# VHH binders against Ubiquitin fusion degradation protein 3 homolog (ufd-3), part 1

No score or structure here was measured in a lab: all are predicted.

Target 1, 271 residues: Ubiquitin fusion degradation protein 3 homolog (ufd-3), of Caenorhabditis elegans (g5ees6r586to856)
Amino acid sequence: PLVPVPDFYIIGLAGKGEKAIAKLKELNEKQDAFQLNPDQINGLEELFVLPTSSNYSSEVTQSAFEMSLQWPVEHLTPVLDFLRIALTHHSLNSYFCDRERGQELVGRLIAILVSDPADVALKVLVCRCIANAFSHPVGRNLFASTELSTLAPLVVRQVLNEKTVLQMSAATALANWSLALLQQSEQCEQLGPKEDLLRAILNGIESVDSFGYLGEDAIIRLLQALVTVMWGDASVIRLAKNRNIAQIAARLKDAVSNDSGKNIARDIVEM
Positions, changes and structure headers below are counted from each chain's first letter, unless a header gives other numbers; antibody chains are not in Kabat numbers.
ipSAE, averaged over its two directions, is called F for ESMFold2-Fast, E for ESMFold2 and O for OpenDDE. V2 adds 0.75 times the mean of E and O to 0.25 times the DockQ between the complexes of E and O.
[cut] marks letters that were taken out.
Atom coordinates printed by the task and the answers are left out, and those that the model quotes come from them; centres of patches stay.

## First folded at step 1 (VHH)

Design s2
Fold by ESMFold2, look of step 4:
Structure s2 (fold): chain B 271 residues (1-271), chain A 120 residues (1-120)
Amino acid sequence: as target 1 above (271 residues)
Amino acid sequence: EVKLVESGGGLVQPGGSLRLSCAASGFTVSDYEMGWYRQTPGKQRDLVADIYSGGSTKYGDSVKGRFTISRDNTKNTVYLQMNSLKPEDTAVYYCAAGTESLYGETFDYWGQGTQVTVSS
């Protein structure tokens, strides 16, 4: 059964985040500038205990991120872990993904992926922040309007990484991205965004001989992203066919033992 | 709230089979490392099987080849298929969830456990 992504995925760490809090406090003590005060740390702690449907907003929590996002990149892992949760809250999503702050956020995420840090956790959390940004309209608008030629290829590269957690986080970001662009195109005609995302995905994976090293769930999520970006759009489907989507889908199908993934790959070929 | 609920335990004869289920709520199982551990009285919890967020698996030495961990993302459930059961497999079996390698390999969440007894 060929279907687009039904709803935006939210990548949450359920629970209270004790390890993330402990690491944040440790690294906070090492800051010369931008050190967080206890109220700011408490604001961040609250994020892990609130339900993802909460409309949480807090000036002190906003300021905690504004300070801690200025930390050196090697100290950003716990900050991004809190940020991915913050982006699931409508008011914080709207705050950080607005036109001006959002451009700074996107630039930071690009810089991290370009640097290709040895710490896989940074890349995982960048992809999870991107995925969760799509949970609310301001974040969707930010990423749909920004950096399909720069950020999307960097995320696609993470799908092909050796670490399965990074594969899945990146594929989930692409699936949400595909859904956001699908929904945007249904509301108004825009030239090129779905084609640009499709090109970014195909450019990144067309030379791969075998996907056998990828986790099966990540392959299925990538197939979902492809189905979604192509859904009901003859121009996007024609682009995919001209780029040999049938051969790519066959290689993805060969790496999946699950019938659901095999069916999605077959449906892409027949689309 | 985060909740892990094990089921499927019970009494079984040596050589028999059981399938344990771990129903998860409050999070998505595909985003986490999920595992099965077991504990006999007075002992530490032993690794039985792990499944990573990307789907790769790891097994304890004493169960490799007999037990299979799997995941059904549509039901948000993790399974442990236990074949060729032996009396030394008798234990309380716990489901666990945690974040892979971000801050260590410690599991953050545990179920209440389900008893498996292998006895003549």
Scores: ipSAE 0.024, ipTM 0.341, lowest interface PAE 4.7, mean pLDDT 84
Fold by OpenDDE, look of step 6:
Structure s2 (fold): chain B 271 residues (1-271), chain A 120 residues (1-120)
Amino acid sequence: as target 1 above (271 residues)
Amino acid sequence: EVKLVESGGGLVQPGGSLRLSCAASGFTVSDYEMGWYRQTPGKQRDLVADIYSGGSTKYGDSVKGRFTISRDNTKNTVYLQMNSLKPEDTAVYYCAAGTESLYGETFDYWGQGTQVTVSS
């Protein structure tokens, strides 16, 4: 049977942050401007101690991010890693994803995705931040209502990168994105956002002759994103069919050995 | 809470096969780097096999072509299929999990280990 993404994926391990903390401190020492004080560092460290399901927030932690996000892009690896975790907390999600701050965040993430030289690690973390932003309503609303035409294609592009970790992170973001849009459409009928996301995905992958270089798990997440955004929507399904989704699904299917993945591909064709 | 539990170890003859399992809890294995290490008394722990987020794999030179690392996402479990076992493969095998490729190839979580003994 056809089944959409059952729940939002969350990328995070609770209780482990030693490497990130060490790197943060190392890079902090290199900062002439926007150097974090000990309290700010401690505020960030607490993020890795607390469960992701908790609702941690403090002004010190907020200020720490506001300060550290101004670091040179090449120093943002630990900062984004902390942000990834922060976005799983309800209050911090609301803080960073709400209105003007949310737009600023999206702008920064986009800037990193298009920055040269490309740092795969940074792009991975951007995708993971996007994925985790969907863990709460404010983040869902931010990405569901804003920058679909700009950000979605950039994320789709990352799915096709040679690095499987980036593929997976980006595909996960798309899967969460699809689920958020599906849920929103069930509450309020809006076809535009789902169509836009679908178009972005199809525009990115339709010219790919073979998906064999993609990690299998990334393909499965991509298939999940596709089937979820199409779920129960005749208009979106029709759009997909007109864009040869059956052929695309077949190519994805051929690159997957896992039965679950194959089943999703078949379901897409049968929709 | 994150937990890794290894199983499947034991005594086998040279040329035999074993399949190790690592059951993970507290996280989704497909989103993280998973690895198998092995250690003998008095020696360093060595990488046997690694599977990255998305599905890419890496193997130690001594086990290439004989060992295969894989995941079952439905069971949230990582496996190590060991074929053509040799006496030098005798060790305690550990499952590991961690954040991928951000701060080097290090792991954050470890299982308790399972003994593999290859002897005639």
Scores: ipSAE 0.651, ipTM 0.866, lowest interface PAE 0.9, mean pLDDT 92
Fold by ESMFold2, look of step 2:
Structure s2 (fold): chain B 271 residues (1-271), chain A 120 residues (1-120)
Amino acid sequence: as target 1 above (271 residues)
Amino acid sequence: EVKLVESGGGLVQPGGSLRLSCAASGFTVSDYEMGWYRQTPGKQRDLVADIYSGGSTKYGDSVKGRFTISRDNTKNTVYLQMNSLKPEDTAVYYCAAGTESLYGETFDYWGQGTQVTVSS
């Protein structure tokens, strides 16, 4: 079954990262400050050959990110591509998503999403970093305990972008977010964050007349996020009903032909 | 290991049809842009069809209305239905996977290709 979201989605363990490392090396040569040395570059390459379940940690790789995340925003695409992989490793996730560094990471991701102009690749990779942060407990705790007033609306905005790869990356981040909040509420966390995420999603999409321009898979992922954040929670369901969730779900259902998507939309109405 | 395996190529008469398949392993096709490209000897690869992670599609001008790209996420497979084939469609057809414009390249991974030959 697709709802509640059955497990955290992990994005981007395809290949050995040859194109990402080639681009990183190219841009590294352009750096005045924060230029990476060969050991740091080798540390980044290791990320693509290790399995996601590995408890990989490397001070060299940590330092590579600490340096390269300070590069100009127009050079960050390969850096974020490596970072989303790093966040799938338990020790690196714990390092970058701890309370202080996690607050800095969230601030950087916000800045990238609001920077003008930002290209699609950067927005895609920010959403993929957010999605993959949920693969381990420290990343889940970072986003589940964070005030949702700024970052979540920015991610929702990306779902409405015309580029289908960004729609899917953003919707996947929201689906993981909804699962993390559901799991936290099952472990006796306060319920305010689920309402905050639901509100962010509905605020972003309630005025959309038709979702026909969105890719079907992105719509399904967004529906998964909605059902999951509402799952088994009468107060969240009541909030959704007061925000006319049935009409919104009908518009999403109208944009999907797949039975799985139609069934999820009907689940929302039934709740 | 990422792997793309094309099948379904062959010899066909003008006006005929073929269905190409691209079985993917090592990644989930719904998370990536998938595409079909073709190449004749001495020419650059050109776009036949793309399907984006959200499901929308794009076609090259010479194949629009005749070819259809589709995806079966449960089989992790992308298809190209080729109808009303013409001799000019003769080429090696490549399946590709990747992000749309992440590094200025359309696709990160390519299959080995499958030959389609339309008799004149």
Scores: ipSAE 0.049, ipTM 0.391, lowest interface PAE 4.3, mean pLDDT 85
Fold by OpenDDE, look of step 4:
Structure s2 (fold): chain B 271 residues (1-271), chain A 120 residues (1-120)
Amino acid sequence: as target 1 above (271 residues)
Amino acid sequence: EVKLVESGGGLVQPGGSLRLSCAASGFTVSDYEMGWYRQTPGKQRDLVADIYSGGSTKYGDSVKGRFTISRDNTKNTVYLQMNSLKPEDTAVYYCAAGTESLYGETFDYWGQGTQVTVSS
């Protein structure tokens, strides 16, 4: 038997972020308002040099984000990419995800997701920011406490996008979300959030006839999200069954060649 | 299934040349940003070269003028011509594919890598 999501996924860096830095600088030159100064730019650059999940804290870096997040939406791509990385750092995670600032962040991310037309890159980065926010307790608490009826469906919608990078990013966010809720439920009995997330996922995918266009990794992480949110909870499992989770899992299984994915789907059915 | 398969690596003397190939399947290379990265044990992957869907290219500073990235759409393959190789170029070279609209260092797909060793 497979286990739920074993740990929070972190969407980290493959390199040194040279392209992101270059693009940030390029776009910074175009800013009439909220232009970053050299120290602020340097503060952001440090994020690509430091190891992921470090305890990096800098007022300059904080101010850089506060400034650059006010850029036009079409210029936010590099900013969100930096933010994705920032959220993996404990101090910055706490700063951006704490209380009012956290709510503001969620609002901003939602605004981007609902924007029309929204650049695929922006949507990807929003999902990645959400995913990486779960790397620390404050971020976990923020999104675990967020109204799921609004944000969860938006993220689920992204899983079904034609772009595999967006599928994967969104599925990763959901997987982390599920794990956070599972962990919280183990500490205190709170059924509502898990049901809400499950409903959001099912509402989004139940009408999909074939998942063949989704990347296998995205499907696997979606399955992980499902099995994780259902894990050990009779009520949530019952809800899932009442919503024909078996048939949905079968369709997901059919779209996966990977045995791991097939096994998760089978586990879901056998719950 | 999406797959990237690198080939062409090996042992070469300083000043020599190698041509790496990255055969892609499951997607069209011309629709993606294709990149070559290299990594040595214990270090982060470094950008070697990128080619965007529009055909424009970008190179790491250390390989500029020596390496050339190209693409054959008919073969759905990306190449890295490496000339004037130096011992410092020794690394595992990885092919990557991603959305060019993303300016970060995260790619959707990666190959298994191919070893390049430059030694006298």
Scores: ipSAE 0.168, ipTM 0.617, lowest interface PAE 3.0, mean pLDDT 90

Design s9
Fold by OpenDDE, look of step 2:
Structure s9 (fold): chain B 271 residues (1-271), chain A 123 residues (1-123)
Amino acid sequence: as target 1 above (271 residues)
Amino acid sequence: EVKLVESGGGLVQPGGSLRLSCAASGFTVSDYEMGWYRQTPGKQRDLVADIYSGGSTKYGDSVKGRFTISRDNTKNTVYLQMNSLKPEDTAVYYCATVETYDLYTGEYTFDYWGQGTQVTVSS
């Protein structure tokens, strides 16, 4: 309630469902080994029309993702767009983020982020998937407990991209990540993950001279991520201070006109 | 649905001032580069001023020092303060998202334009 991130951000259905569907069908025709059947396609399409509260679950939809996630990386854009929606449903979140399947998913997402040349669209969608995975406990556990040291720096790197859409998506993922770790620490005293995330963020942004090219909301969510991960934790706060968090916060503050963002930056300095 | 609505245009005498507003809906203006353009009949649209997502601004040479672009995030509105207006500033002024990234085409496009507002500078 006192934390600037009151709840997890969800990147919902707003936007380009029609384009996603059309592209999925187009690319499906190009598939040899993992072509989706009509039922599988329909199962995916339902994700754009069903409310999140319906907690949609279907074996056909699960199968569709299992098949389509095997597509070449350059064809994964619509698949990931559907996946970000799927992850907002409790049952599908549990299915894709649970244990072995979850590890596989994380591996796939990492592979996309490190790919060269990297498609901006794919990076955006990876970040959106990560963000939305935090909508439920299984996803929170997956990203809070595994691959933090590898994945977090990659996400932070995306925040600094020149593409505003990617900045926002990545910053949203970090904000949710911070909140998840904060909540977990309140349940069980584990200092490691919060420190690791903070280090990842600081390592990525400390050398940036000016944040003026970032979207304001991306900056705000980045600030939220920082203040949230530090919240109420003397050890993490000390770590941040030792890494000149005050100077970093000042640079972020200078790049944002929004009073909310400025206030968060001030709060960080005063912690 | 994304929508841009311009207002504030009108008739002014040379040396006068106007303030244009662009109210945006369906997206957050601070997340995008926003711009003002102007067009006269038979000519292409020219950039007047733009504001980057980070708040930096850019101006056309002809308006530099006279016009100021700004935004109010709380109102989700972009403004163009026009001072020392000249007859040659007469045009329809448009607000636009300068760059919207389409994930499926991989291209930046000028996807969203307002309807425009007429500015006439005449004695």
Scores: ipSAE 0.304, ipTM 0.701, lowest interface PAE 1.3, mean pLDDT 89
Fold by ESMFold2, look of step 6:
Formats: C-alpha cells, sequence, structure tokens
Structure s9 (fold): chain B 271 residues (1-271), chain A 123 residues (1-123)
C-alpha cells in the first residue's frame, strides 16, 4: 500500500555523475578562500561511483564539504548534488546531521530557500538533501525536531512551484518527514511535532483553489505525507478536520485521475 | 556502480506468456519513474510501459491490454508481464528510468538504461 508511507524515499542520482563533477571542478577554479585540493575533489568523486546505499566516509571528504559548503550560493549546485548523495551514507549522514553541524546545515538550506533563486536546480537539490537526510537516524532526529517552524513552510512552498521536478522533490521530502514523525511518535507518547508539520503543510496549501498544474505523482506524494502524519492519531486528525482537510483533499482529488491518488484522498476524508 | 539488469526473456510461441524482471543495484527504483522499452535492429526504441512513483501506468498502443508493468519495492525490481504474445513483439527489451529533467543542462534525458533481454516470438 502507499499509506502510510511504506519506507523512506531515497533520491539517488546514481552512476558517475559526470556533469556534477565537471561543474564542481569548473567552479572550484573560481574559488578564492575555499578552494578544494585534488584529494578533496577525489573524495567527492568517489561518492558518485559508490552505491547510494553503501556506507562511505573519509576525513578528506568531510573536509571537502566543510570548505565547499562555504562557496557563494550561485556556486552551490554541484556541492548540494554531492551532499544529496553523501546523506544516503550512514557515516556521512551522522557527521553532517549531528547537533552542531546539522544546525549549521539547516541554516544554510533555509538561507537558500529564502533567497528564492531563479535557478530551480538549487531549490530542487535543497529539497533532495532534506529528503535524503531522512534515510538515516541522525538525519531523522535533526529534521524531526525543532526546525519545523521555519524550514517546513519553505519546503511546502516548493511543492507549489511550476516545475514538476521541484514539486516532486519537495513532496518527497514532506513524505519522508511525515514518516519520520510517525515513527518517532510511536516510540514517544507526545505528538506536538506531527501537528506542527501538518500545520505547515495546511498553511501553505489551504488557500490554493486548484492543484491542476501539479504533476499527478507530486499530488500523490503530498497526499501520502498528509495521511502519514495523521495516521492513527486522533489529535492530529481532529486538527486536520478543524482546518477543513476534507475540502483540501477534494481539491487534490480533483487534480488526479489515478485511482491510487483518489483512494488516498478518500482515506483522508474518512479518517 | 548503477546497474539495471533485465532477465526473463526467451523463445515463446504466439499466444504465450513471459515475465521480464529488471533488478536494480546501486539505485532505488521506488524513488524513480521506471519504464520498459523495446527495440528491433535499426529502429528507434518503442515505448512498452511506464510506471510512475505513485503507481500510475502508461502503455504503448500496441501492448495495451496484453502487458502489465509492476514494481516490487522490497526487491528493488520492476516487472513486465507479457501475455498473448505476437511475432511483432519480438525485440530486445530494455529497462530504463523514464526521461527526466537534467539540472545542469535544463533538458530532459534518460538517466539509466539496462543491457536488454531478448524476447523472440516464433514466427
Amino acid sequence: as target 1 above (271 residues)
Amino acid sequence: EVKLVESGGGLVQPGGSLRLSCAASGFTVSDYEMGWYRQTPGKQRDLVADIYSGGSTKYGDSVKGRFTISRDNTKNTVYLQMNSLKPEDTAVYYCATVETYDLYTGEYTFDYWGQGTQVTVSS
């Protein structure tokens, strides 16, 4: 079944990533303060030749990210593409999503989304980094905690973008976020974070009259996020009902022709 | 290394059935849109079936009603069930990611495709 979200989605580029590597090397030559050395570049290149499910880490690769994440925002596309892959590796996920470095990372991702760059690639890669951070427990803990009030609304805004690739990347991040919070709440009896994520989603989409411009798969992923965050939780379901979830689900249902999407929308109404 | 490995092809009589498998490694099929394509020598590839992450499907006109695409996320595998096979279904069948947006060029392209498996419907 599609709901609750059955497993964390991992957004892999897979393979050699030759365009990302070439762009990184090009932009590296333009850096003044944070230029990478050849060993650091080689460490990043290894990420694209390894399976995204493998566990890779090295101090050289860690240092490469520490330097290149300080590049100007207009040069961050390939850096975020490597980081997206790095977050699928347990050791690198644990390294970058720990309390101190994770807070710095989240702050950088927020700054990029707030700047609203015209280049859609940066926004896509921010959403993909967030999605992939949920692939391991340290990343789940980072994003399932206190960062919902600022970051989640910015991600929800990306679901409403005209580019289907951004819609899907953002909706996938929200689906993973919902699953992480569902799993966390099953271990703890307190449910505040799920209500916060639900509010962020509803605040972002409740005024939208028609979702017809969204890709059907992004709508289905957004519906998965909504059902998952509400799953088996009377207080979250009551909050959703008080926020007119039935009308929102109907607008989402009107935008899909797929039976799976229509069924998920009906499940929301009947919860 | 990313690999898409097709299997399950072979020789079959008209009216018969085959089930193709596409096993992915280094690559999670649940996060991608997947498809089957087929090609005869010297011709362009022909769409057989796509399966999108939400479960919706799309079929080429010549296979509608006879072929079914499916996915098993726990096995990281995409399947093509082929029924009522005809001699014109003879081809090499490829598993691939569907054409997607390239963030560096701003153009659509295929990310990955497999080596293919031969299906022959005896004539």
Scores: ipSAE 0.254, ipTM 0.656, lowest interface PAE 2.5, mean pLDDT 85

## First folded at step 5 (VHH)

Design b7 (from s2 with T99S S101A E105K)
Fold by ESMFold2, look of step 8:
Structure b7 (fold): chain B 271 residues (1-271), chain A 120 residues (1-120)
Amino acid sequence: as target 1 above (271 residues)
Amino acid sequence: EVKLVESGGGLVQPGGSLRLSCAASGFTVSDYEMGWYRQTPGKQRDLVADIYSGGSTKYGDSVKGRFTISRDNTKNTVYLQMNSLKPEDTAVYYCAAGSEALYGKTFDYWGQGTQVTVSS
């Protein structure tokens, strides 16, 4: 079944990253400070040939990110594409999502989304980095402890973007976030974070009259996020009902023709 | 390793129909832009249909209204329903996958192709 989200989604495991590598090398030639050396570039290239389940890490690869994340924002697209992959590796996830580096990473991602860059690829890759951070426990802990009032609304805003690739990347991040919070609450029954994520989603979408402009798969992923964050939690379900979740779900259901999407929307109404 | 495997090609009379399938492995089709392209000997590959990660579709002018691209995310498969086939639709049809407009190229991966022949 699609709900609750059965496993964390991992984005962008296809391919060897030849386009990202070529662009990184091109932009590396333009750096004044923070130029990568050949060993650092080779370390990044290795990320794209390793399987997702690999536990890859090296000090050279860590240093490559330390340098290249300091590049001008207009040059960060290939860097974030490599980081998206790095976060699928347990050791690199743990390194970048620890308490101190993780806070810096979250702050950087917030800054990019707040700046609302014209480059859609940059926003897409920010959302994909967030989604893939949930593939390992340290990344899950980072985002479960992140102040939802700042980052979550920025991600929700991307779901409503006109570009279908950004809609899907953002909705996938929200679905993973919902699953991480569901799993956290099952371990210790702490409330608050699930309500905060639900509020962020509802605040962003409650005024939308029609979701017909959204891609159908993005709507399904958003529905997965809503069901998952509410799953088995009477307090969260009550909050959603007080915010007219049934009417919102009906508008989402109207925008999908797929049985999977209609079934998920029905689950929300019947909760 | 990304793999795309096309099936469903064959010989069909003018006016007939075929349904092509593209089974994907190594990635989730809903996360990628998927497409169908075709090639006749001596020509470049032409767009037939694209489906974007969010579900939006685009079609080549010569097939608009006759062909339909779709996804089945539970089977990780993309389809091309081809109706009202004409002799000029004869080609090798390729399934493709890639990131949407990242780095200036649309498709990184291609299947080996399936032959569609429309003739009496």
Scores: ipSAE 0.128, ipTM 0.454, lowest interface PAE 3.5, mean pLDDT 86
Fold by OpenDDE, look of step 8:
Structure b7 (fold): chain B 271 residues (1-271), chain A 120 residues (1-120)
Amino acid sequence: as target 1 above (271 residues)
Amino acid sequence: EVKLVESGGGLVQPGGSLRLSCAASGFTVSDYEMGWYRQTPGKQRDLVADIYSGGSTKYGDSVKGRFTISRDNTKNTVYLQMNSLKPEDTAVYYCAAGSEALYGKTFDYWGQGTQVTVSS
């Protein structure tokens, strides 16, 4: 039996936040033009105190992000860590992922991913932000519809990084992405986005001879992303088959010891 | 509430084996770097093994080839299989959880520790 991603993954549901807060304060002292005031800092700190995936909203918190997201890219690590949490809240998700603000956010995230060299921590957090954005409808709409052709390949590229934390974060984002597209296709027939995501994934991984350097969990999430995007769609499945998905799945299967992962790979082949 | 609870420690003879468990609650272990540390009285706490969110592992030099860190996501538990135990492995073993590669090698959460004694 085939099992797609059952629900959206949320990364970091119970982070203590002490390190992020400390780093934020440290870096805030270095800011000249966009320094946060005490109220704004407090507004951000509340994100680590409140339960995630609730409906927290604050104008002060919003302004804090608007200000701090303008910091130099090398200073954005704590900011993105806070943003990752913020995006799990319905109101904040809607605020940051809506229309023009959403486009600006995506632009900023893309800029970080294409930066050379980019800090691994920043790339991890970008992927986590993307993953967590899918926790609510506005975020789903933003990332599932806009910049798919540009952003998806960038995320897939991160899955193949040597750092397993980045692999996992990126694979999680792809899994959520696949689920969002699946759900959307169930509401209205739309094959284009699913095919595009599948192509992006296959383009990124088809040339990889061995996946042995990937973390097992990352491989499993990647397999989940693949099976989910193919789920119940004859056209997408046909596309995958034409791109030798069976061989790719076999290589992924060989890189995992976990039976769950192996089963997903087998399921992909049997589709 | 976040909590880490270690178990599986005890007394074992040289050459024996133990399996430690670290049951986590309040968060998903696959989202964190999970580590085992050990400490003897009057000495610093030393890294024994780490498992990262993607599943990769790292070991202290003294335990390589003998110890294996693993994770069961369904049980939200981290394990340390200790084989070929030596008297020098005697210590209190601590489970730790922290953010990966973001803010240095510090952990956010620690367990209470479990005593491992290797003696004839």
Scores: ipSAE 0.658, ipTM 0.868, lowest interface PAE 0.8, mean pLDDT 92

